VHH binders against ORC1-type DNA replication protein 2 (cdc6-2). Designs and how they scored, part 49

Target 1, 379 residues: ORC1-type DNA replication protein 2 (cdc6-2), of Methanothermobacter thermautotrophicus (o27636)
Amino acid sequence: MKGDKRRDIRDILLHDETLFRNMNAFDPDYVPENYRYRESQMEALAVCIRPALRNGRPVNAVILGSCATGKTTAIKKIFEMVESTSEGVVCCYINCQLHTTRFGIFSQIYSKIFGHQPPETGVPFSRIYQTIMQHLASEKRALVVALDDINHLFYSKNANKVLYDILRAHEVFEGVRTGVFAVLSDIEFRYALDKNVDSIFIPQEIVFPPYTREEVFNILRDRVRVGFYPGVISDELLERITDHTMDTGDLRYGIDLLRVCGNLAEADASPVIGEEHLERALKSTGPVNLIHTVRTLNENEREFLRILADAGEDMTAGALYELFRESTGSSYSSFNRIIEKLEFLRLIDTRLTGKGVRGNSRILIPRFSREDLRRCPGF
Key: E = the ipSAE of ESMFold2; O = the ipSAE of OpenDDE; V2 = 0.75 times the mean of E and O plus 0.25 times the DockQ between their complexes.

## First folded at step 17 (VHH; framework vhh_gefurulimab)

Design j5 (from x8 with S56T; at its last look DockQ between E and O 0.78; V2 from the best seeds 0.78)
Fold by OpenDDE, look of step 17:
Structure j5 (fold): chain B 379 residues (1-379), chain A 121 residues (1-121)
Amino acid sequence: as target 1 above (379 residues)
Amino acid sequence: EVQLVESGGGLVKPGGSLRLSCAASGFTFDDYAMAWFRQAPGKEREFVSAINWLGTTKYADSVKGRFTISRDNAKNSLYLQMNSLRAEDTAVYYCAADEGLYYDFGEYDYWGQGTLVTVSS
């Protein structure tokens, strides 16, 4: 009866031997030295920015690709290169999941330019905007703004305004040169723009295709090389991780899986990552896309999602509202907003049922199981 | 509470002139772009003119040279001088406000109730 000596948590914490050479290599924000398989896209991005380096207006771009196709990394890398090459171009990366308001977006631009946040209280948007544009004009600096996951701005109904404010600044501020990189996972974006905004945006389309299995394998291998010590993980196991990664269609899943496996192996005081660690990791890791999406939700939105997940299928919006109200005290208006957001985020589906006495009842259907959602941090 | 109240609408003959006013309250008027929109019967609301917080103006092509937008910040008022009015200018005119640069599309934060302008012989 070999007693399953549950390693004392202290022993786990104090274990001096790490499998990780560089844990940051498994960070989603890690930018590899060699950004492989996106040379053409990088070139295209560079071409869009080139005019700005020559006192011209940058070319706008729509960057298209599924999640984890390297869009963000490519943009950040190009921006770094541009900024290292010229002080005449300001590159601002904005995650629109985090910043959905005009004020928030332009605050990021402000911070990029001036190195500090705008005053929080009492300063109107117009002043922040004016300060930014006047500075750009006076310093003869071009501005390139990457709006990552810009679909969130459409949901907040700020997309047209934000784009207009950036792209039309030259009409009010002489000499201002601005460009926008809109990053999207879905092509449907073009159809959502106001015609007046669309007429000025005129973007170059840059597509990031999904990685091939071979590409995924090599990318993961590179992460292993940088992130783990030699011999920590076998090629056979990496192949399996690659297969699982391909099943999800998300490279971030594979990267995270490696990290988790490493952690588990360390916890077991194993010098190598074994199959048992992978199996355990697979059970513990949720869909990365779901995790990321859920992380962007506020407390009420998460709560609603919890309620919905618990309620199961075929609950009416009215019934769910009652539960939600009891839990959060939120208004019906807030509830509707949350539904719309969650639907937009593809976390839920809505169906109209013709049978309601007082009109068409809306059925809300979660797209993910409670179990999957529970795997999301913060849920 | 934010309020935009339009006035000055009425009946005018073709070729005539009319001046619309919009009184704003409940927000810092000087920090906002202001705009006029109009909606004719059975038609969609359309952009007429805008003036931003810097005084830069924008006009729809259909009203260029005929209409003049202006603002008086001391009075929290927006104006639209309409000259050489045409039958096609008949519409309900709306005042709108937004904190942004100005827009030639209908996404403004605040809207008035509108004033009717009728151009008829």
Scores: ipSAE 0.834, ipTM 0.958, lowest interface PAE 0.5, mean pLDDT 89
Fold by ESMFold2, look of step 17:
Parts: C-alpha cells; sequence; structure tokens
Structure j5 (fold): chain B 379 residues (1-379), chain A 121 residues (1-121)
C-alpha cells in the first residue's frame, strides 16, 4: 500500500494543463541566450570600447532605434563582456527617464564604482564628481556611460552639462579616459548641443533598424521553442502572429500575443493553442479595444498610462509612483487603485520581481504600444 | 537666497587695466565653479573665463594672456584682472556660478546683474 498511493487527481489535472515549459521566455525583460540579428551593431559597440581596454580613450557613440529593436540588450551584453575581460573599464548604464538630473546621473556612476549611493542631501555635486574622477585617475580606470533615452536630459536642460562633465574630466583630472553612448529611442528626436559641447562629442552612429518579417518570425519561433512544450503552437499560427506583429512594428506585441494565447489555452484546458485563442487575444489587445477602453478613463488614469508608455521599458510601481505623484499629486492608495483598475481592464500586467527572499516589488508592463496609445483620443 | 554682486566696472583708455570683483553669498562658495561672461550691445552673451573649485582656469581665446581670473574662498569673492584692454572688450560683465566643472557655455545656475566696462577709442 505504501508507495501505491494514488496521486491526487487535482494535482495531475493542474500539471497536465500547463503549456509553458518556461513562461519567463515571454517576459519583456527576458534576455535570450541566442541574441540574433545584431551582430554588426555589437561589433560597432565593441570597436568603440576597445581603446579603453588598451589604455586609450573610448569612442563616443549615438545609438539610434525605436523601442524593441534590441538597443538596451546589446549595450548590457557588451558591457557584461567588457567587465568580464577587464577591471580597467567601468561600464555604467543609466536610464535617463529615471535619472533626469546631473546629480542623479553622477549618483548612478558613483554607485556603480563604490557599491553604495551618495547621501541624497547635504553633499554637493562637485564633491560627488571629484570623488568619481579621482578614483578613475588613481586606479587608471576608463569610464563608459550609456545614457539611455538621452532625450530626457535635453528636455530637462541637463544634456550639455552632463556630457561636458563626463567628456572634459581629463582637463582637470590627468589621465582620466571617458566615453559616452547616447541612446535615442525616439528616432524622430533631433538633438542640438552647445557648440563647445558638440566639439567634444563626436560620436560614431550605430543604427538599430526595425526587424524584418523573417527576423521577427525567427525571434518569435526561438521564444516558442524555449517557452512552450513542443507542438503547443503551429508554425501557421506563428506566421499569423508575425503578420500582426509587423502591423504594429513592435516585437513586444508578438511576444505578448504568445503569452496571452498560452494563458487562454490553459484556461480552456486545451492541450494546444488554436485559432480561437489567437482571435480572442487579438480582440482583447488590438488598437480598437485600446481606444474603447481608454475612453472610460479619467485624467489621472490617462496620465498613469502616458507615464508608463513614455518609459519605453519596464518600471517598478515605486518608480512610476514618483513620476505620477509629481504630475497629479495623487496619494499612493489612489495610485494602487489605478493599478488594480488598469489590470482589470487588461491595459497593463504586473509581475513580482522575485528579486529578494522578502519584500517583492511589482513591475508594470503595458499591454499597448506608445504608438497605439497616441492614436487614442486624449493622448 | 543666492546673490552675486559685481563691481569694479568703469571707463578706461585702450591699453589700460581694470579689476572686476564679484561678491557671492547664499551658497558654499568653495563648492562652486565661477565664471565671467560678457555682453556687448547688440551681441549675444559670450564666455570670458572660468575657475573651478580646484583652481583650474579656462579662458576664451580672445582674452588669453590679457585677463586673469582668480578667487578668494575666504572672502567668497571672484576676481577678473583685465590688462591691455581693447575697444572690443567694451561690454557688461556678468558673474556666474555653478557646481559643474567650469562650463564655457551659458548654462550656469546663478548670475549677477552685471557691471559695465567701457574702453574708449
Amino acid sequence: as target 1 above (379 residues)
Amino acid sequence: EVQLVESGGGLVKPGGSLRLSCAASGFTFDDYAMAWFRQAPGKEREFVSAINWLGTTKYADSVKGRFTISRDNAKNSLYLQMNSLRAEDTAVYYCAADEGLYYDFGEYDYWGQGTLVTVSS
């Protein structure tokens, strides 16, 4: 009798209904092992950094491309490779949507070097700056700073100062070698620098074009192979998802369709994703559904969506709240009610970070693109 | 409240000398880069000279060798010694302060009201 106990039928049923062998493959922050179709961009980034590994000055770069073209992933991968090769180059990635001020930018650089933040009050910028540059000089380390969404520094009127302070440090701190990767997510954005800053910022241009249809299909197929058991979705349905993805111009939409289709099929207790699941996913996530749903929102809820859409990448609820409070003056409890409403309306997803043993934080994932939201009245 | 007050302007003949002063208050002077800018009638404000918190200096090409910037942290004061003055140096001179390196563009956080320097020809 011992060892012959029947398995609980409910456990078997729940286990047999899962279609995902790795659901994280469909997360927006997933970094695929096979990072495809950006080999020339990776090479160009490497060429810019290579002088820093040889006691030279890094080459500055401007990295151009719309959201979901792989810019951030490429930068993070090349930085990881460089840091695994040498401790003589400090690579610092900074999201300028979150860090819009000179003090904020250099606090992030400080934290990268020293492992802790400077005090938020009572320390002048000049002291933080001197501590950073004195370290780089004494330890003979180069600095490469990626300023992602640098357009926010132009809006805040900090771009000239930040670039000058990074790139002219060698004038005051002998031997300091610095470079900047300026990243623009809005391809239509033009930047203009003061002539005395422009003369020191002479960047290599690196373009991340939209993926082709074939590239989108292959990227999605790779995610299917990692994320679903074999046979869960046909290539024919994947072709259709690819076509819809191309219509939006946003790879994240296709990945989200796969996730939603999988969830719908599991809810139906289906062993496969069928055409009916795709049709339901399309109705729930299309621009028509977005327009209808956002018409029901008040101004604070619309502002929430604008802020989330403008981020261009995943944000924690805490980070979004700080921007939201500045714009609306709303309490945290009101903010949380908005999250719950927008989840209910299927305009956003939330995911626990799972980063600590205790104290999880939520990340907020839009179910819409910035471009789709702009087509809605009032946005 | 931050305050920058320039003084020492006036009328001088070509080839003459003049010393400008800027008294600063409302911030920790030692932590700021200081600069002089000038604006001639009908022209844009232009960079003259800057000195950072470590005493490193920078000069516009048009004034190198003739002007000397200095600071006295004990007196919270910035100075500009102007020698070999020329007619083209005629302008309103402005004191500026910022925590940054020592910018040669006009995005300083704090500005004085200016002092007039006239070099007669």
Scores: ipSAE 0.737, ipTM 0.923, lowest interface PAE 0.9, mean pLDDT 85
ESMFold2 (binder alone), look of step 17: mean pLDDT 84; pTM 0.859

Design j6 (from x8 with F105Y; at its last look DockQ between E and O 0.79; V2 from the best seeds 0.74)
Fold by OpenDDE, look of step 17:
Structure j6 (fold): chain B 379 residues (1-379), chain A 121 residues (1-121)
Amino acid sequence: as target 1 above (379 residues)
Amino acid sequence: EVQLVESGGGLVKPGGSLRLSCAASGFTFDDYAMAWFRQAPGKEREFVSAINWLGSTKYADSVKGRFTISRDNAKNSLYLQMNSLRAEDTAVYYCAADEGLYYDYGEYDYWGQGTLVTVSS
């Protein structure tokens, strides 16, 4: 009866031997030195920015591709290169999952330019906007704004306004040169722009196709090379991880899987990642897309999602609101906004039930199980 | 509560002039772009003119040279001087406000109830 000596947590924490050479290599925000398989896209992005380096207006772009196709990394890398090359171009990356308001978007631009946040209280949008544009004009600096996951701005109904404010600034501020990179995971939103905004946006389309299996394997291999010490993981196991990654269609899944496997192996005081670690990792890792989406949710949104997940199927919006209100103290308006957002994010489905005495009751249905959601950090 | 109240509409002959006013309350008027839109019977609402918080103006091509938009921040008022009026200018005119640069499309934060302008012989 070989007693399953549950390694003392202390022993796990104090284990001096790490399998990780560079744990950051498994960070979603990690930018590899060699960004492979996106040369053409990188070139296209560079071409769009080139005019800005020559006192011209940058060319707008729509960057299209599914999740984890390297769009964000490409943009960040190009921006870094541009900024290292010229002080005459300001490149601002904005995650629209995190910033959905006009004020929020331009606050990020402000912070990029001035190195500090705008005053929180009492400053109207117009002043922030004016300060930004006047600075750009006076300093003769071009602005390139990447709006990553811009679909979130469409949901908030700020997409057209934000684009208009950026792209039409030159009409009010002489000499201002601005461009926008709109990053979309879903092509559907490409056509959601107002015609007046669309007429001025005139973007170059840059498509990031899904990675091939070979590409995924090589990318993961590179991460292994940087992130683990030699011999920590076999090529055979990496092939399996690649297969699992391909099944999800999300490279981030594979990267995270490697990280998790490494952690598990370390916890077991194993010098190598084994099949058992992969199996355990597969059980513990949720859908990466879900994880990322859930991470973008605020506390109230998460709470509602929790409530919904706990309640199960076939609860009415009214009933759920009561629970939500009890938990958060939020208004019905806020509740509705959350529903709309979660629906938009495809975290929930809504169904109208014809049977309600006081009108059509809305049933809210979670798309993910509580178990799946619990796998999401912060949930 | 935010309010935009239009006035000055009425019946005018072709070639005549009319001045519309919009009284704003419930927000910091000086920090907002203001605009006029109009909607003719059976037609979609269309952009007429806008003036932003810097005083920059924009006009629809159909009214350029005939209409003048202005604002008085001290009075929280927006104006539209309409000269050389035409039958096609007949519409309900709406005042709108937004914190942004100004827009020539209908995504403004606040709207008035409108005032009717009828140009007829």
Scores: ipSAE 0.788, ipTM 0.934, lowest interface PAE 0.6, mean pLDDT 88
Fold by ESMFold2, look of step 17:
Structure j6 (fold): chain B 379 residues (1-379), chain A 121 residues (1-121)
Amino acid sequence: as target 1 above (379 residues)
Amino acid sequence: EVQLVESGGGLVKPGGSLRLSCAASGFTFDDYAMAWFRQAPGKEREFVSAINWLGSTKYADSVKGRFTISRDNAKNSLYLQMNSLRAEDTAVYYCAADEGLYYDYGEYDYWGQGTLVTVSS
């Protein structure tokens, strides 16, 4: 009893060890100071904007790459650099997943220029638009708008209007100079553009290829150096995290593993991340997280996932709807709501393809493996 | 309730003239770009002319010099003066409205029912 060398309970409670020097380094929205492996892409973006710094018209760009290849980071970095250099170019980054309407998009541009949102009621779109363009004309400022994940504008059928209103503004507001950076994973979106919009959207293509394993390791190591105190995680464990990241093809997965490992080590009052923490993180960010998420779904939503998983490949929305309707009797409206919910929950991706398909048919891409789904109760 | 009601269509000989009108209600007319589109039997709807809230105008190449678009904001009305009419101008003419820039493609928010113009020998 009296020989116990364990710390007093007060010492245990006051044993406050944090492994994180900067937890924000593991946020998907984090913009690193030393952004690596995209020098040619950064140069291409700069070349597109450079005419705007010299009273010329920006060059439009299509920024292509799979998720987490650094596209958003590159855009934010170049916009920061341009705005630090000149007040003559308005750079507006817009997440089209969050802002899917013409009014919403131009409200974001308005807010960037004027420092406050426009009134949501009583002011028509045309007045917000005129205010923006008259400002750009009178102050001789160019506008560059990055439309990140522009697929959502096509899904909501707003893309043509948004692009037209930005790129043809000079026809009404003499001297206005505008450009668009369209960000997406599928170049075929251009086939969905109206001919009269496509003829003015003459972009430079800027490709963000997948990172190599060595690049992924170094990117993650840079995040470790910013986000953790020295010695918190070994290079050996980092190589394992790199391997898992390569398996998914998604840098965000590796960054999230680092964050979860850090949190688990802190919960254990450990000064370092060990193999046990990684193994626990893999379970919580893999099939176990899928099991938790699918438990929140109703039976029709689960049937949707079963049909998609059983196909073993990406399906068009039309093909899946036919099977889904035969199985459930659900309307197309209900089917679309399920797509929106499942994409929100990050269980599927949706991609537009117009090639060889009537209308702008979507391709549905699972974010889970068939084997992982079958481990879930009810599948 | 937004309404666009076209009128003024009818039968006319080649080389003749017609004036189409579109009465608008249910929205602040001054804040909208207005346009005319037309659809010939068995064909896709096509752009004819547009006029925005600042009075700037746009015309399809096929009607330049022959058609004149105008608006009267006091009367909430859109007009299309069509001169030197040709057989190929035969179509149902639609009035359209949108808050955006004067689009030369058919994604306007509001549409009328149309008025038939027939140009025959």
Scores: ipSAE 0.657, ipTM 0.895, lowest interface PAE 1.3, mean pLDDT 84
ESMFold2 (binder alone), look of step 17: mean pLDDT 85; pTM 0.862

Design j7 (from z1 with D30N; at its last look DockQ between E and O 0.76; V2 from the best seeds 0.77)
Fold by OpenDDE, look of step 17:
Structure j7 (fold): chain B 379 residues (1-379), chain A 121 residues (1-121)
Amino acid sequence: as target 1 above (379 residues)
Amino acid sequence: EVQLVESGGGLVKPGGSLRLSCAASGFTFNDYAMAWFRQAPGKEREFVSAINWLKSTKYADSVKGRFTISRDNAKNSLYLQMNSLRAEDTAVYYCAADEGLYYDFGEYDYWGQGTLVTVSS
């Protein structure tokens, strides 16, 4: 009867031996020292910024690539390099998943420039905007703004305005030099811009192709080298993780998988990551894209998604609203906005059914199972 | 409640002049860019002119040299002086407001109901 020595939680917590040399190496935001396989893209980004370093206007760019192709990392790395090289260029990275309003976006720019947030109350957008642009003009600093996942601004109907405000600032503020890096997962962005904005934006296209299997393997290997102590994981196991990563098409999945395996191995007081840890990790890891998307949802949006997932298929919008209202107290307008957002995020599908008493009823269908959603942190 | 109320529209002969006014209420007028748009029968709404909170102005090419946009912050009013009017200027003219720099596209936060301008012989 090999006693299932359920290690006391205390034993797990107090275990002094860690497999991790650097846990941060498995963070999605980790920027590796050696950013491999994106040299051409990095060069292209640099070329776009080069004019700004020479008192010119930066060249706008559209950065295209699927998730986890290194776009964000490349941009951040270039920005760091630029800022280390010149004080005459301000580089501002903005995650448009987190900041969807004009005020929010320009607040980030403000914070980047001045080192503190704009006043919380009573300051109109125009003042923040003016302060930013005047500062740039007076200090003769160029501004490069990276709008990551800019598709979210289209959903909020702020994309054109934000782009216009940045790109047309020079018309009002003499000497202002601004550029935009729009980061997108899909090419569909170009078609959504107003013609007047499109005529001004004139971006260079920089494409981040998917990583090859070999590239993925090497990238993961590098993460292992930095993140784990030597001998913690075998190349054989890494190959398997690479295969699983390729199946998802998301490098972040592989990185997370490594992390999870490491944690499991530590919990088992194992000096090495074994196959058993990988198997358990595979069962526990949700789709990274889903996790990421769900993390961007606010409480009401998440709650609705929960309600929807619990309700299953073929529920009408009206019925779901009642449940949602009971749970959150939200208005119908808010509900509709959430539906639109979730549909846009491809978390749900909507179908019109002709059978509704008061007209066409909308059926809402979750794209993900409750089980999958439960694997998302915060869900 | 935000309100934009246009006035001054009417019938005018070609070559004539007309002055449109827009009275704004319910928001801090001085912090907003204001604009005029127009929509002719059977046509899409088009940009006419804008003036921002710094009093920078923008005009559509079709009205440059003929139309003048101005604002009176003390009166929360926007104006459009239209000179040398043409038949093609016939449209419903709308006042619009937005917090941004100004836009030559129709994405403004607030809109008036419009005033009709008819240019006919």
Scores: ipSAE 0.821, ipTM 0.950, lowest interface PAE 0.5, mean pLDDT 89
Fold by ESMFold2, look of step 19:
Structure j7 (fold): chain B 379 residues (1-379), chain A 121 residues (1-121)
Amino acid sequence: as target 1 above (379 residues)
Amino acid sequence: EVQLVESGGGLVKPGGSLRLSCAASGFTFNDYAMAWFRQAPGKEREFVSAINWLKSTKYADSVKGRFTISRDNAKNSLYLQMNSLRAEDTAVYYCAADEGLYYDFGEYDYWGQGTLVTVSS
């Protein structure tokens, strides 16, 4: 009925029509005002931090849940509430994917307290640390540090040092009160701390289980209500987006589908998001987890994934190594380290086979589709 | 280049005393926590004592009251005074340095070659 919907690029750039009342609602970092389905987790977090508001020491916590189960949102919400109540508690959220070293972690804490970063050269860690802790002691402020994706500190071999330096500061700086919220996105990740760190990091465990389909639908609908004008998307299309979201297990995928659908409808000068916009979005959108993870890989690791994806089937480690060596010239030791890293990043699984299977008797199984990988930058 | 050089090891009778030294170079000594670790043959390395840049100290329970750690920042030197020595103190003693608080686990950034202490009659 409307004919050809293609538009000149200049017409798109100058388009005055919009379906978005708040585009930021579809940003993965958006913190909703009406945060649902995590009441017991929010209460548990509050119980851990409440002693800090009353001149006591915060209770440490381990926060467990797969990606996009609301862990980061909950932490940001509780930190905002605490800071609105008191200036006596410093709440510092740190993404350990971005800040993987002891110096980096404490530079973030320093910046939270003082409003600017320390110089990256010429200032030893001990002086940054001392400045932080002397401030906390003299101003009688507690410190709560959320270490999001803390698994990265274990792989950089910084976890023991960071936890010790935070949690034992009171031994040297009288009156300092500190606590740690350690966040793990891989619920099966098993960590081992040195016994002398383990004895001071006795955390409460707080579990963020996967959302149900109904919960995912309602969360996405809440984002639609904030982010789009009324009537822009039907519940029927939202049900389809929910189904796709459940298939990936990642709420961020559903949120990104909404954003892309809105952009496509806007570019078509359509007053609503239609089925064709969703179909186009599905072809263009890769999972946000995959995109984020693969950007951290080096060229050999990327080539590993390309070879595995191009096979289109399960491969033995031996078969993959033959192709990988031809392409990269890498040693078997380097190849095995890549397998370990990619398993850690949950990009592949390995499965043992019966006797007589070549190589390490392992089959390498991608946790991504070839289509999704090809949508990632650099692939 | 960072160097930690231990000295003062040797043979001593049970109940005797010995003083270990560690000369440090290649870093700003006053910004580092310093520690002593030891390793007996066939055993894992174990924490003995640490002293940080504010001169706060920590001791393993097995040596508390018998060993005293100290540092001389003017000489970039770390010391361990060992009294009332026992056969179980026989080990190679290692000097270690790190910018952290004063860890009682073995993740220090810099290590010396070690000096042998033998306690026997």
Scores: ipSAE 0.742, ipTM 0.928, lowest interface PAE 0.9, mean pLDDT 86
ESMFold2, look of step 17: ipSAE 0.727; ipTM 0.919
ESMFold2 (binder alone), look of step 17: mean pLDDT 84; pTM 0.861
ESMFold2 (binder alone), look of step 19: mean pLDDT 85; pTM 0.864
OpenDDE, look of step 19: ipSAE 0.815; ipTM 0.947

